# Miniprotein binders against b1l550, part 95

Target 1, 279 residues: b1l550
Amino acid sequence: MRLPEELLERARDIHSEAPSHRIKLDRVGSFGLKVPVEFKGFLLLAEADVWVSLPEGRRGVDLSRQVEAIYELSNPPKDPFSLCREAAISLLEKLNYADSSGVSIRFDAPLQDGESLKYYGVEISSIASDEIINKIRVEILGMTACPCTAELIRAYKSSEIAATHTQRSLGILEVSTKAEHPDPDKLASIIERAMSSPLRTYTKRPDEGGLVIRSLSNARLAEDVVREMIHLFLEEFGHLPEDTHILAAVRSMESVHMHDIYAERSFSLDEIRKEISSH
Key: E = the ipSAE of ESMFold2; O = the ipSAE of OpenDDE; V2 = 0.75 times the mean of E and O plus 0.25 times the DockQ between their complexes.

## First folded at step 9 (miniprotein)

Design kb4 (at its last look DockQ between E and O 0.95; V2 from the best seeds 0.00; counts 0 for: pae E 2.3 > 1.5)
Fold by OpenDDE base, look of step 9:
Structure kb4 (fold): chain B 279 residues (1-279), chain A 94 residues (1-94)
Amino acid sequence: as target 1 above (279 residues)
Amino acid sequence: GEIRVTVEIEKDGKRIRFEYRFTSPEKLEKILKEIERIIRLFGADRVRITVEASSEEEAERLADEFRELAERLGYDEIEVTREGNRFTVEAERE
């Protein structure tokens, strides 16, 4: 049942009323929308959040207009990067009382692994105000081998390649920049290269053996992984604005402990360059 | 070489700035289309696009493309200024 449109003339506009408390809100919006996106030739159903700021003198946000804004831009499906930026701008235009807007899109990104697919998690965001800030977060699983245990076993057995415990580790790169979003596949590649070995969706027995041997031969602490991620990031993305902010992190799901090991570094490109140059 | 494109759009006193950095010419077409969509979506009365490239010739070519974009979008006043390898296209709509 649809209510008569004439009711709109009789009903108070609740959203435009003065609030009981005159307080600005930073983000008001719809979270957990599903929107189609085109990514690397795949049509994906992504999760999306849309929001705007709310001034102190307005009770509520026109939420239906927010939802309309992103869906208008989602048909036909387009790349999530453009969708984020365009939707953020559209929100500011459609909701003129807002001084800031934001869009976040999350999905599992496909990554070719031989004849199969693996994936990484990605969150793409754009925040618009007097400027547009683009943010991307990439998370991908890899494998780490512990160098400490390897060294102990090497000393004990006098072997060239020592056995050690291995575990899955989650690598994280988050980048916030005034430039366009960095390539998520490149970010995922950096994370994988920083670990002892990548994970494989499908392996034949000889390939599996080789994967394990590579891991054992490239044993790394969680700390090593983070430092390597930063190093590789600087090589690939050093051209980004100096005020670009990066979070590099790893969560190692240690196989010999009930707890995880976590390491991170947050930095701007300007900051980290100064740090490295001082050494 | 690295190309930097800075876009400033203005409507009713509100200004938004955003930037692109790229090396591949293939990205230019995509960027141009996106900028066009953004300008339309925002309804900008004033647009300023600054391009910086490795050579003056490349920057000038890029500036010409943005001038043409402004013309297609129906801006009445378009001015192009040069400072070395940096070109600025300013466009206004009545």
Scores: ipSAE 0.676, ipTM 0.880, lowest interface PAE 0.8, mean pLDDT 92
Fold by ESMFold2, look of step 9:
Structure kb4 (fold): chain B 279 residues (1-279), chain A 94 residues (1-94)
Amino acid sequence: as target 1 above (279 residues)
Amino acid sequence: GEIRVTVEIEKDGKRIRFEYRFTSPEKLEKILKEIERIIRLFGADRVRITVEASSEEEAERLADEFRELAERLGYDEIEVTREGNRFTVEAERE
């Protein structure tokens, strides 16, 4: 049923009124929207959140215009990064009372894994105000091997036994910058290269053996995985604006422990460069 | 070499600045299309695009492309200023 449009002449516009308490709101939005995206030739199902700021003198946000901003741009499906940035701009245009807008888009990105595919997590966002700030978070699983156990086993039998425990580890890179979003595949590559070995969707025995040998040859503490991620990030993305903010983290699901190990470091590019150069 | 593009758009007193940094000329076409779409979506009255190219020859070539973008967008006052490897396209309509 559709109500008659002539009722609009008789009804109050509740959203445009002043609220009883004049308090600005930072984020008023619609969360958990399903949108299709096209990423490197794949059609993916993404989840999106959209929001705007709401000034103290406005009672409510026009939620239909807010949702319209992203749905209009998502058909036909397109690159999620362009969708994210363009939708943030569209929100500010459509909801002109807002001082800022935001869009986030989450999806699982395919990555070539030998003759098969694997997936890693991506979340991007764009916040538009007097500038646009773009954020990307990448999460990908890899393998780590414990260097402490490896050293104990080496000492017990000198060089006769090469062994240690290995486990899955989740690597995380999060980048917030005024430049366009970094390439998620490059971020995923940095995370994988920092670990002892990548994980595969499946292996055959010769490949499985190689994976294990690689892990043993690259045994790393979780702390050193994070340090290596930072080093590799600076090599690839040191050209980003100096106030670009990064979080690098790893969560190791230790195979011989009842609990996980977690390490992280957040920094801006100018902060980390000063820290490194001071030694 | 690295190319830096800074875009400033304005509508009704609201001003937004965003930027791109790239080295591959293959990205230029996608970046130009995105800039054009953003300007149309925002409905900008004024646009200022500053480009720092990797060479003077590249700056001359890019200045033509960004001037054409401003013309395609329908601005009636377009000014391009260039010095060395840097140029600015300023576009306005009333």
Scores: ipSAE 0.542, ipTM 0.851, lowest interface PAE 2.3, mean pLDDT 88
ESMFold2 (binder alone), look of step 9: mean pLDDT 83; pTM 0.828

Design kb5 (at its last look DockQ between E and O 0.89; V2 from the best seeds 0.00; counts 0 for: pae E 2.2 > 1.5)
Fold by ESMFold2, look of step 9:
Structure kb5 (fold): chain B 279 residues (1-279), chain A 94 residues (1-94)
Amino acid sequence: as target 1 above (279 residues)
Amino acid sequence: GEIRITVEIEKDGKRIRFEYRFTSPEKLEKILKEIERIIRLFGADRIRITVEASSEEEAERLADELRELAERLGYDEIEVTREGNRFTVEAERE
């Protein structure tokens, strides 16, 4: 049942009142919204968070307007990056008392894997104030092969066997920039190319053998993977603003250990270029 | 080559600046459509769009597309200025 519009004219506007304690809030919003998105021809179900800042003199945020803003922009489904940035702008327009707005969108992105599909994790955000800052985090599984064990086996008296342990490793690239979001498929490609071998949805025997051979010929420590990710990132995205911030990380589920190995490096483009040029 | 587009939109004293930096020319159509949608969503009274490209000729062509975008959005006063390889499109309603 829809209530008569005339009641809205008579009711006290609780949200626009001054609060008992005049304290600014950084993020007030609706979290965990389900929205459809269209990514490279695929219709995907994404999870979104929306928020605005709340000035010290305003008691509450118009939550209904927040939900309406992103709902209106998500029908019909569209590109999640456009949705993210446009929704952040729309929030600032519709909730004009706010100094900033934010939108986060999370989804599993499909990636062609031979004749099949595989998926990798994507989380994007856009924070709007007097500028827009865009962030993307990509997570994708791959394979790593241990170079230490490979060397020990090679060094045995009868070294006819080439072998080492392999394991799944989760690669992570996170980019925060004033320019548009980097293409997530390119970030995923960088992560996979940095590993010993890509992880497959399914393999036929010839492909499985090639995967193992490639892993053995490209054995890498978690530290090596992170360094390679940075190298490949700079080749592809060196054009981004110099204050762009990146985190590159790997979590390796070591097959012969009960615990994971983790390596990471965070940097800005200007910082890493100075570091590299000093060598 | 590298293309840089900086957009400033303003409504009722509130100003938002955002930018695009890309090397893949196939992205241009999508970026221009997004800029148009953002300006429409914000309801900007004033816009200022700066374009820098590898060549002056490419930057001028992009500035022409942005002038047409401003006309399509209904801006009355459209001014294009040039500083070498940097073109600025400024527009206001009325």
Scores: ipSAE 0.539, ipTM 0.851, lowest interface PAE 2.2, mean pLDDT 86
Fold by OpenDDE base, look of step 9:
Structure kb5 (fold): chain B 279 residues (1-279), chain A 94 residues (1-94)
Amino acid sequence: as target 1 above (279 residues)
Amino acid sequence: GEIRITVEIEKDGKRIRFEYRFTSPEKLEKILKEIERIIRLFGADRIRITVEASSEEEAERLADELRELAERLGYDEIEVTREGNRFTVEAERE
């Protein structure tokens, strides 16, 4: 059943009314939308959030217009980076009372692993105001081997390659920049290279053995992984604006403990360059 | 070399700035198309686009492409200025 459109003439516009309390809101929008995107030749159904700011003198946001804005731009499906930027701008234009807008798109990104696929998690965002800030968060699982236990076992058995406990570790890179979004595949690669070894969807027996041996021979603390991530990031993305902000983090799901080990560093490119140059 | 494109768009006193930095020439066409879409989506009355490249010749070529973009978008007053390897395209429409 559809109500007569004439009712709109008789009904109050609730959204345009003055609120009971004149307070600005930072973000008002629709969260958990599903939108199609094209990524690396794949058509994916992504989760999306859209929002705008709300001035103190307006009771509510035109939520239907927000949803319309992103879906207009999602057909035909396009890359999520352009979709974020374009949708953010469209929101500001369509909702003229807003001084800021934002779009976030989340999905599992496919990554080729031999004849199969593995994946990493990605969240792509754009926030528009007097400038556009692009944000990307990449999360990918790897494997770490503990160097401390390895050293103990080496001392005990005098072996060249010592046994040690291994675990899955989640690596995280989050980048916020005034430039375009950095390449998520490159970010994922940095994380994997910083780990003791990557994970595989499947392995043949000889390959599995090799993977474990590589991990054991490249034992790293969670702290080592974070530092390596930062180092590799600077090599690959040092050309980004100096005010670009980065979060590098690792969550190690320790196999000998009931708890996880976590390490992180937050920094801007200018800050970290000064730090490194001081040594 | 590295190419930097800075875009400023304005409508009814609202201004938005955004930037691209890239080294791959293959990205240029995609970026230009996106800039065009963004300008249209926003309905900008005034645009200022600055391009900086490794050489003056490259920057000039890029500036020409940006001028053509402004013309296609229906801007009437287009001005191009140069400062070394940096070119600025400013355009306005009623």
Scores: ipSAE 0.695, ipTM 0.886, lowest interface PAE 0.7, mean pLDDT 92
ESMFold2 (binder alone), look of step 9: mean pLDDT 83; pTM 0.836

Design kb6 (at its last look DockQ between E and O 0.92; V2 from the best seeds 0.00; counts 0 for: pae E 2.6 > 1.5)
Fold by OpenDDE base, look of step 9:
Order: C-alpha cells, then structure tokens, then sequence
Structure kb6 (fold): chain B 279 residues (1-279), chain A 94 residues (1-94)
C-alpha cells in the first residue's frame, strides 16, 4: 500500500523541525545495508554503513537520501574504495546541512590458496569533511607457536626442532590516511608473514606436516608478531603521509589457556620513525 | 616515479581536500576518472588540482589533462600555474 503523495504536503516535516535540545550529532545514518561490490574479479555482497553529521538546529536526517546515495553509485557494481569516496562526497552534496559524512564497507575478501580459497576480513571506510580520510582495517587468521614452551622442551630433550603448543592468532592492521587506501592484499600478506605460519584451507598430509614444522621453526610471541608486522609495514608503506595512523594488533587464542593473549601498538608514521631512529 | 595529485573542490563555501599517490599509468587513469566523477557528484563551483611529478614534463602533461577535464566539465575560467615540478590547475564556474 502506497500512501497518496498529497499527504506529504499536509504532514509536518519532522526532520526539519527544531529539536527539543539543540545538540549536534556526529553520526546519524543507516547501518547494515547490503551493497554489491566488485573486488579482485569477484562480485561480492558487502555490508555497508552510511552516515552524516546533524547540526544542532535540525531534528533528524533524511535517511532515505542516504540510502539512495550509495545505491545510485553501486549500480553497476564497482570497487569498494572508489564507492566509499564517491558516496561520502555524494552524501555531503545531497544533505547540505551536514558538515561531515562517512561510509564503511565490510566483507570477506577472497585470497587464493593453491586451488582453493581462504579469506581475510576487511573494512573499508571514507570520512569526508574539510578533507577526506581513508581508513582500512584488515583481519586475518594465522598460526603462532610458543617459543617459551619450545625452549623448555629443547632443554629437556635436546632436539633441534622442539615441540610446542600452537594456536590460531588473529592479526589486525588498521590504517587511516589522507592518501588512498593501502592495498588490503599487501596488508594481509604482512600479517601472515609476521606470524609463525599461515593457515591453509586445504592441506595434503605432506603439506600439513611441512606447515607445522615451519611454525615450530619460527616460534613467535604475540609481541614478536606485532613488532614484525610494524617492521614489514614500514618497509612496504613507509611512503605514506607522515600523519598516517596505524594500529597493529594480535589476538592469540592460546591453546593451553582459557583466555587470549592480546598485544597492540598504535602510532603515526612520524612518531614511529623517530622512535626507531633514536636507537 | 610517484605522482602526487591533490584536489580541492568548493561549493557554497564548503571546501573538501583529498589526495592521491599514483605509482602506475593504470592507476593514474583510474584516478583521473574518479576525480571527474567526484567533481560532478559534488557540483563544485571551484576546483583546484595540484600535480607534483618527478619531472617537469610529466607534471605539465598531467596539468594539460586536468585543464581539458575542466573545459569538458564546463568551467569558464581556467588558470594553470607552475612551480618547479608542481603544476596547479584552478578552475571556476559561475
């Protein structure tokens, strides 16, 4: 049932009314939209959030215009990076009372693993105001082997390759920059290389054995993983603007404990360069 | 070499600045198309594009492309300025 359009002329525009309390809101929008995107030759259904700021003198946001803005740009499907930037700008134009806008797109990114696929989680965002800030968060699972237990067992049995407990660990890289979004595949690769070994979707018996041996021979603390992630990030992305902000983190789902081990470092490129140069 | 493109768009007193770092010709083409779409989407009355390249010749070529873009988009006043390997294209429309 569609109501007569004539009713719109008689009804109060609730959104344009003065609020009971004159307070600016930072983000008002629609969360959990589904939008198609093209990524690495795949057509994916992604989750999207769209929002704008709301001035103190306006009661509500025209939410329908927000939804229209992103869907107009999503057909035909395009890469999520350009979609974020373009949609953020479109939101500011369509909702002229807003001084800021934002778009976030989340999906599982496919990653080739031999003849099969593995994946990493990605969230791509753009926030527009006086400037556009691009943000990307990559999360990928890997394997860590504990060097402490390995050392104990080595001391006990004098073996070259010591047994140790292994666990899945989640690596996280979040980058916020005034430049373009960093390549998510490169970020995922950095995380995997920083761990004891990557995970595999499919393994034959010899490959499985090799994967475990690699992990054991490359035992790392959660702290080691974070430091290695930072090191590798600087090598690959050191050319980004100095005010680029990075979060590097690891959550290790420890197999000998009921709890997880977590380590992180937040930094700007200028800050971390100064720190490293001081040693 | 790395090409740095800085774009500033303005409409009704609102100004937005954003930046690209281009490392390949394929990326450059994509960036140029995106900038065009953004300018159209925003409906900018004023556009300033600054290009910095490794050589003056490359920067000049890119500046010419942006001039042509501004003309195609219907801007009436277009000015190109040079400072070393940095070119700035400023375009305005009534």
Amino acid sequence: as target 1 above (279 residues)
Amino acid sequence: GEIRVTVEIEKDGKRIRFEYRVTSPEKLEKVLKEIERIIRLFGADRVRITVEASSEEEAERLADEFRELAERLGYDEIEVTREGNRFTVEAERE
Scores: ipSAE 0.683, ipTM 0.886, lowest interface PAE 0.8, mean pLDDT 92
Fold by ESMFold2, look of step 9:
Structure kb6 (fold): chain B 279 residues (1-279), chain A 94 residues (1-94)
Amino acid sequence: as target 1 above (279 residues)
Amino acid sequence: GEIRVTVEIEKDGKRIRFEYRVTSPEKLEKVLKEIERIIRLFGADRVRITVEASSEEEAERLADEFRELAERLGYDEIEVTREGNRFTVEAERE
């Protein structure tokens, strides 16, 4: 039902009033929007959040202008990174009372897995104020094999039995930088290479055996997976600004435990370089 | 060779700075198009683009490309300053 235009002209403009309590808000927006994106030739349905800061003297945000800003830029569908950055800038321009804006876009990225596809999680953000801060989080599953159990079994049977418990592990890399977003495929590759073996959508018996042997020969503690992620990240992305912030983490869904194992390290590029050069 | 691009845009006293670190030629064309779109979306009165190219020859070629970008965006006053591998394009509207 569409209301008469005369009512719209008579009604108070509630959002432009001063609030009863004059408190600045850091993020006011619309969360959980569905937007189309084009990524690596695929048309994906992504989930987006948009927000702006709200000064103490303004009661509400123009929510329709927020939603319009991202939808206008999403038609026709385009790559999610450009959409994210451009929408953040557009929000800050269109809602000129805000001193900052932000956009987050979440999607599952396709990754070739032999004859089929698998997917890994991506969340990107762009936060615009007097500068643009770009953030990307990549999550991908892999396989880890316990080196402690492998050593115990080896000692018992003197190399004739190659066995240990294996489990699915979720690797996480999160990067916050003033430069453009890092390539999510490269981040996913770093995570998978740090683990004992990748997970496959489908394997035949001979291929499955090879994956198991690979994981046993490359057994790693969750802590060592995180260290390897950091090493590989520095090789690939050491050129980013020195104040770039990284979080590297692994959550291991241990097959012989009732609980998960978790390891993480956060750092800036200048911090980790100093740490490495001191040893 | 790495190419560093730093962009500062300003409208009515509000200023936004952002940067790119381009390590492949394939990305540079995408970055140029995105910079143009962002400047147009923000409606900037003043723009400063600083580029550290990988060679002096590349800096000379890119300086022309960024000057053309500023002209295409309709800026009245465009000044390009180059020293070695680095150049700055400053543009503003009257």
Scores: ipSAE 0.497, ipTM 0.835, lowest interface PAE 2.6, mean pLDDT 86
ESMFold2 (binder alone), look of step 9: mean pLDDT 83; pTM 0.828

Design kb7 (at its last look DockQ between E and O 0.96; V2 from the best seeds 0.00; counts 0 for: pae E 1.8 > 1.5)
Fold by OpenDDE base, look of step 9:
Formats: structure tokens, sequence, C-alpha cells
Structure kb7 (fold): chain B 279 residues (1-279), chain A 94 residues (1-94)
């Protein structure tokens, strides 16, 4: 059943009314939308959030217009980076009372692994105001081997390649920049290269053995992984604006403990350059 | 070399600035198309695009592309200014 359009003339516009309390809101929007995106030749169904700010003198946001804005831009499906930036700007234009807008898109990104696929998690965001800030968060699982236990076993058995406990570790890179979003595949690659070894969707026996041996021969603390991530990031993305902000983190799901090991560093490019130059 | 493109769009006194940084010329076509879509979506009355490149010649070529973009979009009073390896394209429409 659809109500008559004439009712709109008789009904109060609730959203445009003055609120009971004149307080600005930072974000008002629709969360958990599903939108199609094109990524690396794949058509994916992504989760999306859209929002705008609300001035103190307006009771509510035109939520239907927000949803319309992103879906207009999602057909035909396009890359999620352009979609984020374009949708953020469209929101500001369509909702003229807003001084800021934002879009976030989340999905599992496919990554080729031999004849199969593995994946990493990605969240792409754009926030628009007097400027556009682009944010990307990449999460990918790898494997770490503990160097401390390895050293103990080496000392005990005098072996060249010592046994040690291994575990899955989640690597995280989050980048906020005034430039365009960094390449998520490159970010994922940085994380994997910083680990003791990557994970595989499937392996043949000889390949599995090799993977484990590589991990054992490249044992790293969670702290080592974070430092390596930062180092590799600077090599690949040092050209980004100096005020670009980065979070590098690792969560190691330790196999010998019931708890996880966590390490992180938050920094701007200008800050970390000064730190490194001081040594 | 590194190329920096700064875009400023304005409508009714509201201004938005955004930035592209890249080294590959192949990326230029993509950003030109995106910038065009953004300008249209926003309905900008005024645009300012600044290009900085490793050489004057490259910056000038890039500036020409953005001038042409402004022309295609129907802007009037297009002005191109130079400061070293930095070119600025400014355009307005009624």
Amino acid sequence: as target 1 above (279 residues)
Amino acid sequence: GEIRVTVEIEKDGKRIRFLYTFTSPEYLEKILKEIERIIRLFGADRIRITVEASSEEEAERLADEFRELAERLGYDEIEVTREGNRFTVEAERE
C-alpha cells in the first residue's frame, strides 16, 4: 500500500523542525547498506555506511536522500574508491544544511593464491568538509613463529632450524590522507611480507613443508612485525603528504597462551621521518 | 617524477579541496574522469586546479588537459598561471 502523495502537503516536515535541544550532531546516517562495487574485475556486494552532520537548528536528516545518493552512484557498479569520494561530495550537495559528510565501504578483497583465492579485509572511507580526507584500513592474516622459543630449542638441541610455536597473526594498516587512497593490494603485501610467512588457502605436502620451514627460519616477534610493516610502508608510500596518518598493528593469536599479543604504532609521516633521522 | 594535483571546487561560498598524488601517467585519465564527475555532482561555479610536476613541460601539458576539461564543462574566463613547475587553472561560470 502506498499512501497518497497529497498527504505530504498536510503533514508536518518533522526533519526541518527545530529540535527540543539545539545541539549539533557530528554524524547522522544509514549504516549497513549493501551496495555493489567493482574491484579487480570482481563484482562484490559491499557493506556501506553513509552520514552527514546535522546543524543545531534542524531536528533530523533526510535519510532517504542519503540512501538515494549512494545508490545513484552505484549503478553501474564502480570502484569503491571513486564511489566513496563521489558519494561524499554528492551528500554535501544534496543535503545543503550539512557541513560534513562521510562514506565507508567494507568488503573482503580477493587475492589470488595459486589456482585459488585468499582474501583480506578492507574498509574504505571518505570524509568531506572543506577538504576531503581518505581513509583505508586493511587487515590480513599471516603466520608468525616465535624467536624466543626457537632460541631455547636451538640451545637445547643444537639444530640449525629450531622448532618453535607458530600462530596466526592479524596485521593491520590504517592510512588517513588528503591524497587518494593507497593501493590496498600493496598494503596487504606489506603486511604479509612483514610476517614470518603468508597463509595459503591450500597447499600440497611439499609446499606446506616449505611454508613452515620459511616461517621457522624467519621467526619474528609481534614487535618485529610492526617495525617491519612501518619500514616497508615508508619505502612504498613515502611520497604521500607529510600529514598522512598511519596506524600499524599486529594481533598475534598466540598458540601457547590463552591470550593474544598486541603491538601498534600510530604516527604521521613527518613525525616518523624526524624520529628515524634522529638516530 | 611525482605529480601533485590539487582541486578546489566552490558553490555558493562552500569550498571543497581534494588532492591527487601519482607518478604514473596512466593514472591521469582516471583522475580527469573522476574530477569531471565530482565537478558535475557538486555543481561548482568556480574551480581551481593546481598541478605540480618535476618539469615545467610536464606541468604545462597537464595544465592544458585541465584547461580543456574546464572548457568542456562550459566554464568561462579560464585563466592559466605559472609559477615554476606549478601551473594553476582557474575557471568560473554563471
Scores: ipSAE 0.668, ipTM 0.877, lowest interface PAE 0.8, mean pLDDT 92
Fold by ESMFold2, look of step 9:
Structure kb7 (fold): chain B 279 residues (1-279), chain A 94 residues (1-94)
Amino acid sequence: as target 1 above (279 residues)
Amino acid sequence: GEIRVTVEIEKDGKRIRFLYTFTSPEYLEKILKEIERIIRLFGADRIRITVEASSEEEAERLADEFRELAERLGYDEIEVTREGNRFTVEAERE
């Protein structure tokens, strides 16, 4: 059913009224939007959330303007990082009663893996107010090999048996900064290089053997994977503003246990530099 | 070398500040296009772009690029000031 347009002239504008309870809201938005994006020549289907703040004196948000802000910019498909930052600005312009806006975009990023592709998870956001804060979270699976069990097996017969349990581990880097979003491929590379070995989409027997040997030769505690992530992050992204906040984490799905282990460190760039320089 | 660009845009008293950092000249064109799009989207009546370049020669070249950006955006008054590696482009229209 489609209603007559002339009713709009007679109807109350519910959204512009004052609410019965004058309480500010931090996020009022449209979540789970499907938007096309272009990333490294690939056309991907991303999922987006958009929101604005709502002052205590306004009853509702113009929700169609929120959706308009991102969809107008997503046709034709474009780089998700530019889309995220531009949409956050467009929201604040289109919904001038808000003191802040936000956009998040989630997609699986393709990554070259020999003659094939693999994927890793990306979620980005931009929050605009009197400044823009950009956030990116990258998640990628790798292989870890336990050094504790490797040492016990080595000591068992004073032999050179190279054995330990190996497992998938999920590496996480999350960065919140006033500068533009870091390159997700570089973040994914940092995580993979911190692991005992990367995971592959496709291997043949000689390559599979090589991956296992590499992982055993590079056995690492989850704690040391996190430390290595931080070291590599500082080398690549130490130029970001000093108040940039980072979370580095690993969740290891330990093959010999019924449970996972988890290690993480959150820090700002200025905090971690003081910590390192004091040693 | 590292180049830092700080952009301040203003419309009807609402001000937004954002930052870019890059080292490769290949990214300059992309960054300029994004800054131009953001300024158009916001409809800014006043802008201030401060750039810290890696050299005085680079600052001189970049000052020309950002002045041209302000001209393409149609600003009435454009002022460029430069000291060493740093310059500021300020532009305003009604």
Scores: ipSAE 0.605, ipTM 0.869, lowest interface PAE 1.8, mean pLDDT 89
ESMFold2 (binder alone), look of step 9: mean pLDDT 83; pTM 0.831

Design kb8 (at its last look DockQ between E and O 0.94; V2 from the best seeds 0.00; counts 0 for: pae E 2.3 > 1.5)
Fold by ESMFold2, look of step 9:
Structure kb8 (fold): chain B 279 residues (1-279), chain A 94 residues (1-94)
Amino acid sequence: as target 1 above (279 residues)
Amino acid sequence: GEIRVTVEIEKDGKRIRWLYTFTSPEKLEKILKEIERIIRLFGADRVRITVEASSEEEAERLADELRELAERLGYDEIEVTREGNRFTVEAERE
C-alpha cells in the first residue's frame, strides 16, 4: 500500500524544522547498504555507508535523498572507487544544507594466484567538503617465518637443518590522501612482498616446498615486516601529497604461541622522510 | 612522467577542490570521464582545472581535452592560461 502524496501539503516537514537543541552533528547517515560493484571484470556485492553533516539549525536529514545519491549511481554496477568519490559529491548536491559528506565501501577484492584466485579485504572512503579526502584500507594474509628460531636451529646444527616455525600473518596498509585512491593491488603486493612468503589458495607438494624454502630465506620479525612495508610503500607511492597519512601494521598468529604478535606505525609522508634522512 | 590535475568546482558559493596524481597516461581517459561526471552531478557554475605535466606538450594536450570537456558540459566562457608545463582551464556559465 502507498499513502496519498497530497498528504504532503498537510503534514509538517519535520526535517526542515529547527531542533530544540541547536547542536551541529558531524555524521548523520545510512549504514550497511548493499551495493553491487564491478571490480576488474568481477561483479561483487559490497557494503556501503553514506552520511552528511547536519547544521545546528536543521532538525533532520532527508534520508531518502541520501540513499538515492549512491543507489542511482550503482546501477548498472561500476568501479567502486569512482562510485565512492562520485556519491560523496552527489550527497553534497542533493543535501545542500550539509557542509560535508562521506561514503565508505567495503568488499573482498580478487587477486590472481597462479591458475586460481585469492581474495583480500578492501575498505575505501571519500569525505567531501571544501576538499575531498580519500582513504583506503587493505588487509591481506601472508606467511611469516621466525628468524629467532631459525638462527637457534642453525647454530645447533650448522647448515645441516634449516627449520623454523611459520604462521599466517595479517598485513594492513591504510592510506588517507587528497589524491585519488591508491591502487589496492599495489598495496596488497607491498604487504605480501614485505612478508616471508605469500599464501596460496592451494599448492602441490613441489610448490609447497618452494614456499617453505622462500619463507626461510626471508625470515622476518613482525617489526621488520612493518618496516619493509613502509620502505616499499615509499618507493611506490612517494609521489603522493606530503600530508598523506599512512598506517602500516601486521598481526602475526604465532603458531607456537597461545597469543598473537602485533606491530604498527602511523606516519605522514613528510614525517617519515625526515626520520629516514636523519640517519 | 608525473601528471597532476587539480579540480575546483563552485555552485552557489560552495567550493570543492580535489586532486589526481598519476604517471600512467592510460589512466587519463578514466580520470577525464570521472571529472565530467562529478561536474554534472554537482551542477557547477564555475570550474577551474589546473594541469601540470612532465612536458609542455603533454600539458597542452590535456588542456585541449579539458576545453572540449567544458564545451560538452555547456559552459559559456572558457579561458585557458599557460605557464610552462602548467595549464589552467577556467569555465563558467550563467
Scores: ipSAE 0.526, ipTM 0.839, lowest interface PAE 2.3, mean pLDDT 87
Fold by OpenDDE base, look of step 9:
Structure kb8 (fold): chain B 279 residues (1-279), chain A 94 residues (1-94)
Amino acid sequence: as target 1 above (279 residues)
Amino acid sequence: GEIRVTVEIEKDGKRIRWLYTFTSPEKLEKILKEIERIIRLFGADRVRITVEASSEEEAERLADELRELAERLGYDEIEVTREGNRFTVEAERE
């Protein structure tokens, strides 16, 4: 049932009314939209959030316009990076009372693993105001082996390759920059290379054995993983603006404990360069 | 070499600035297309694009492409300025 359009002329525009309290809101929008995106040759259904700021003198946001803005740009499907930036700007244009806008797109990114696929989680965002800030968060699972237990067992058995407990660990890289979004595949690669070994969707027996041996021979603390992530990030992305902000983190789901081990470092490129140069 | 492209667009007193930083020339075409789409989408009356490259020759080539873009977009006044390996394209329309 569609109501007569004439009703719009008689009804108050609630959104344009003065609010009971004149307070600016930072973000008002629609969360949990589903939008198609093209990524690495895949057509994916992604989750999207869209929002704008609301001035103190306006009661509500025209939410329908927000939804229209992103879907107009989503057909035909395009890469999520361009979609974020374009949609953010479109929101500012369509909702002229807003001084800021934002778009966030989340999906599981496919990653080739031999004849099969594995994946990493990615969230791509753009926030527009006087400037555009691009954010990307990548999360991928890997495997870590504990060097402490390995050392104990080595001392006990005098073996070259010591047994140790292994566990899945979640690596996280979040980057916020005024430049374009960093390549998510490169970020995922950095995380995997920083761990004891990657995970595999499919393994044959010899491959499985090799994977475990690799992990054991490359035992790393959660702290080691974070430091290695930072090191590798600087090598690959050191050209980004100095005010680029990075979060590097690891959550290790320790197999000998009921709890997880967590380590992180938040930094700007200028800050971390100064720190490293001081040593 | 590293290429930096800074874009500033303006409409009715609102200004938005953003940056591209890349090393691969292959990304340039994609970036230019995006800039074009964004300018059209926003309806900018004024555009300022600054390009900085490792060589003057590369920067000049990029500036020429940006000038052509501004012309295609229907801007009436286009000015190109140079400072070393940095070129600035300013375009305005009524």
Scores: ipSAE 0.648, ipTM 0.869, lowest interface PAE 0.8, mean pLDDT 92
ESMFold2 (binder alone), look of step 9: mean pLDDT 82; pTM 0.824

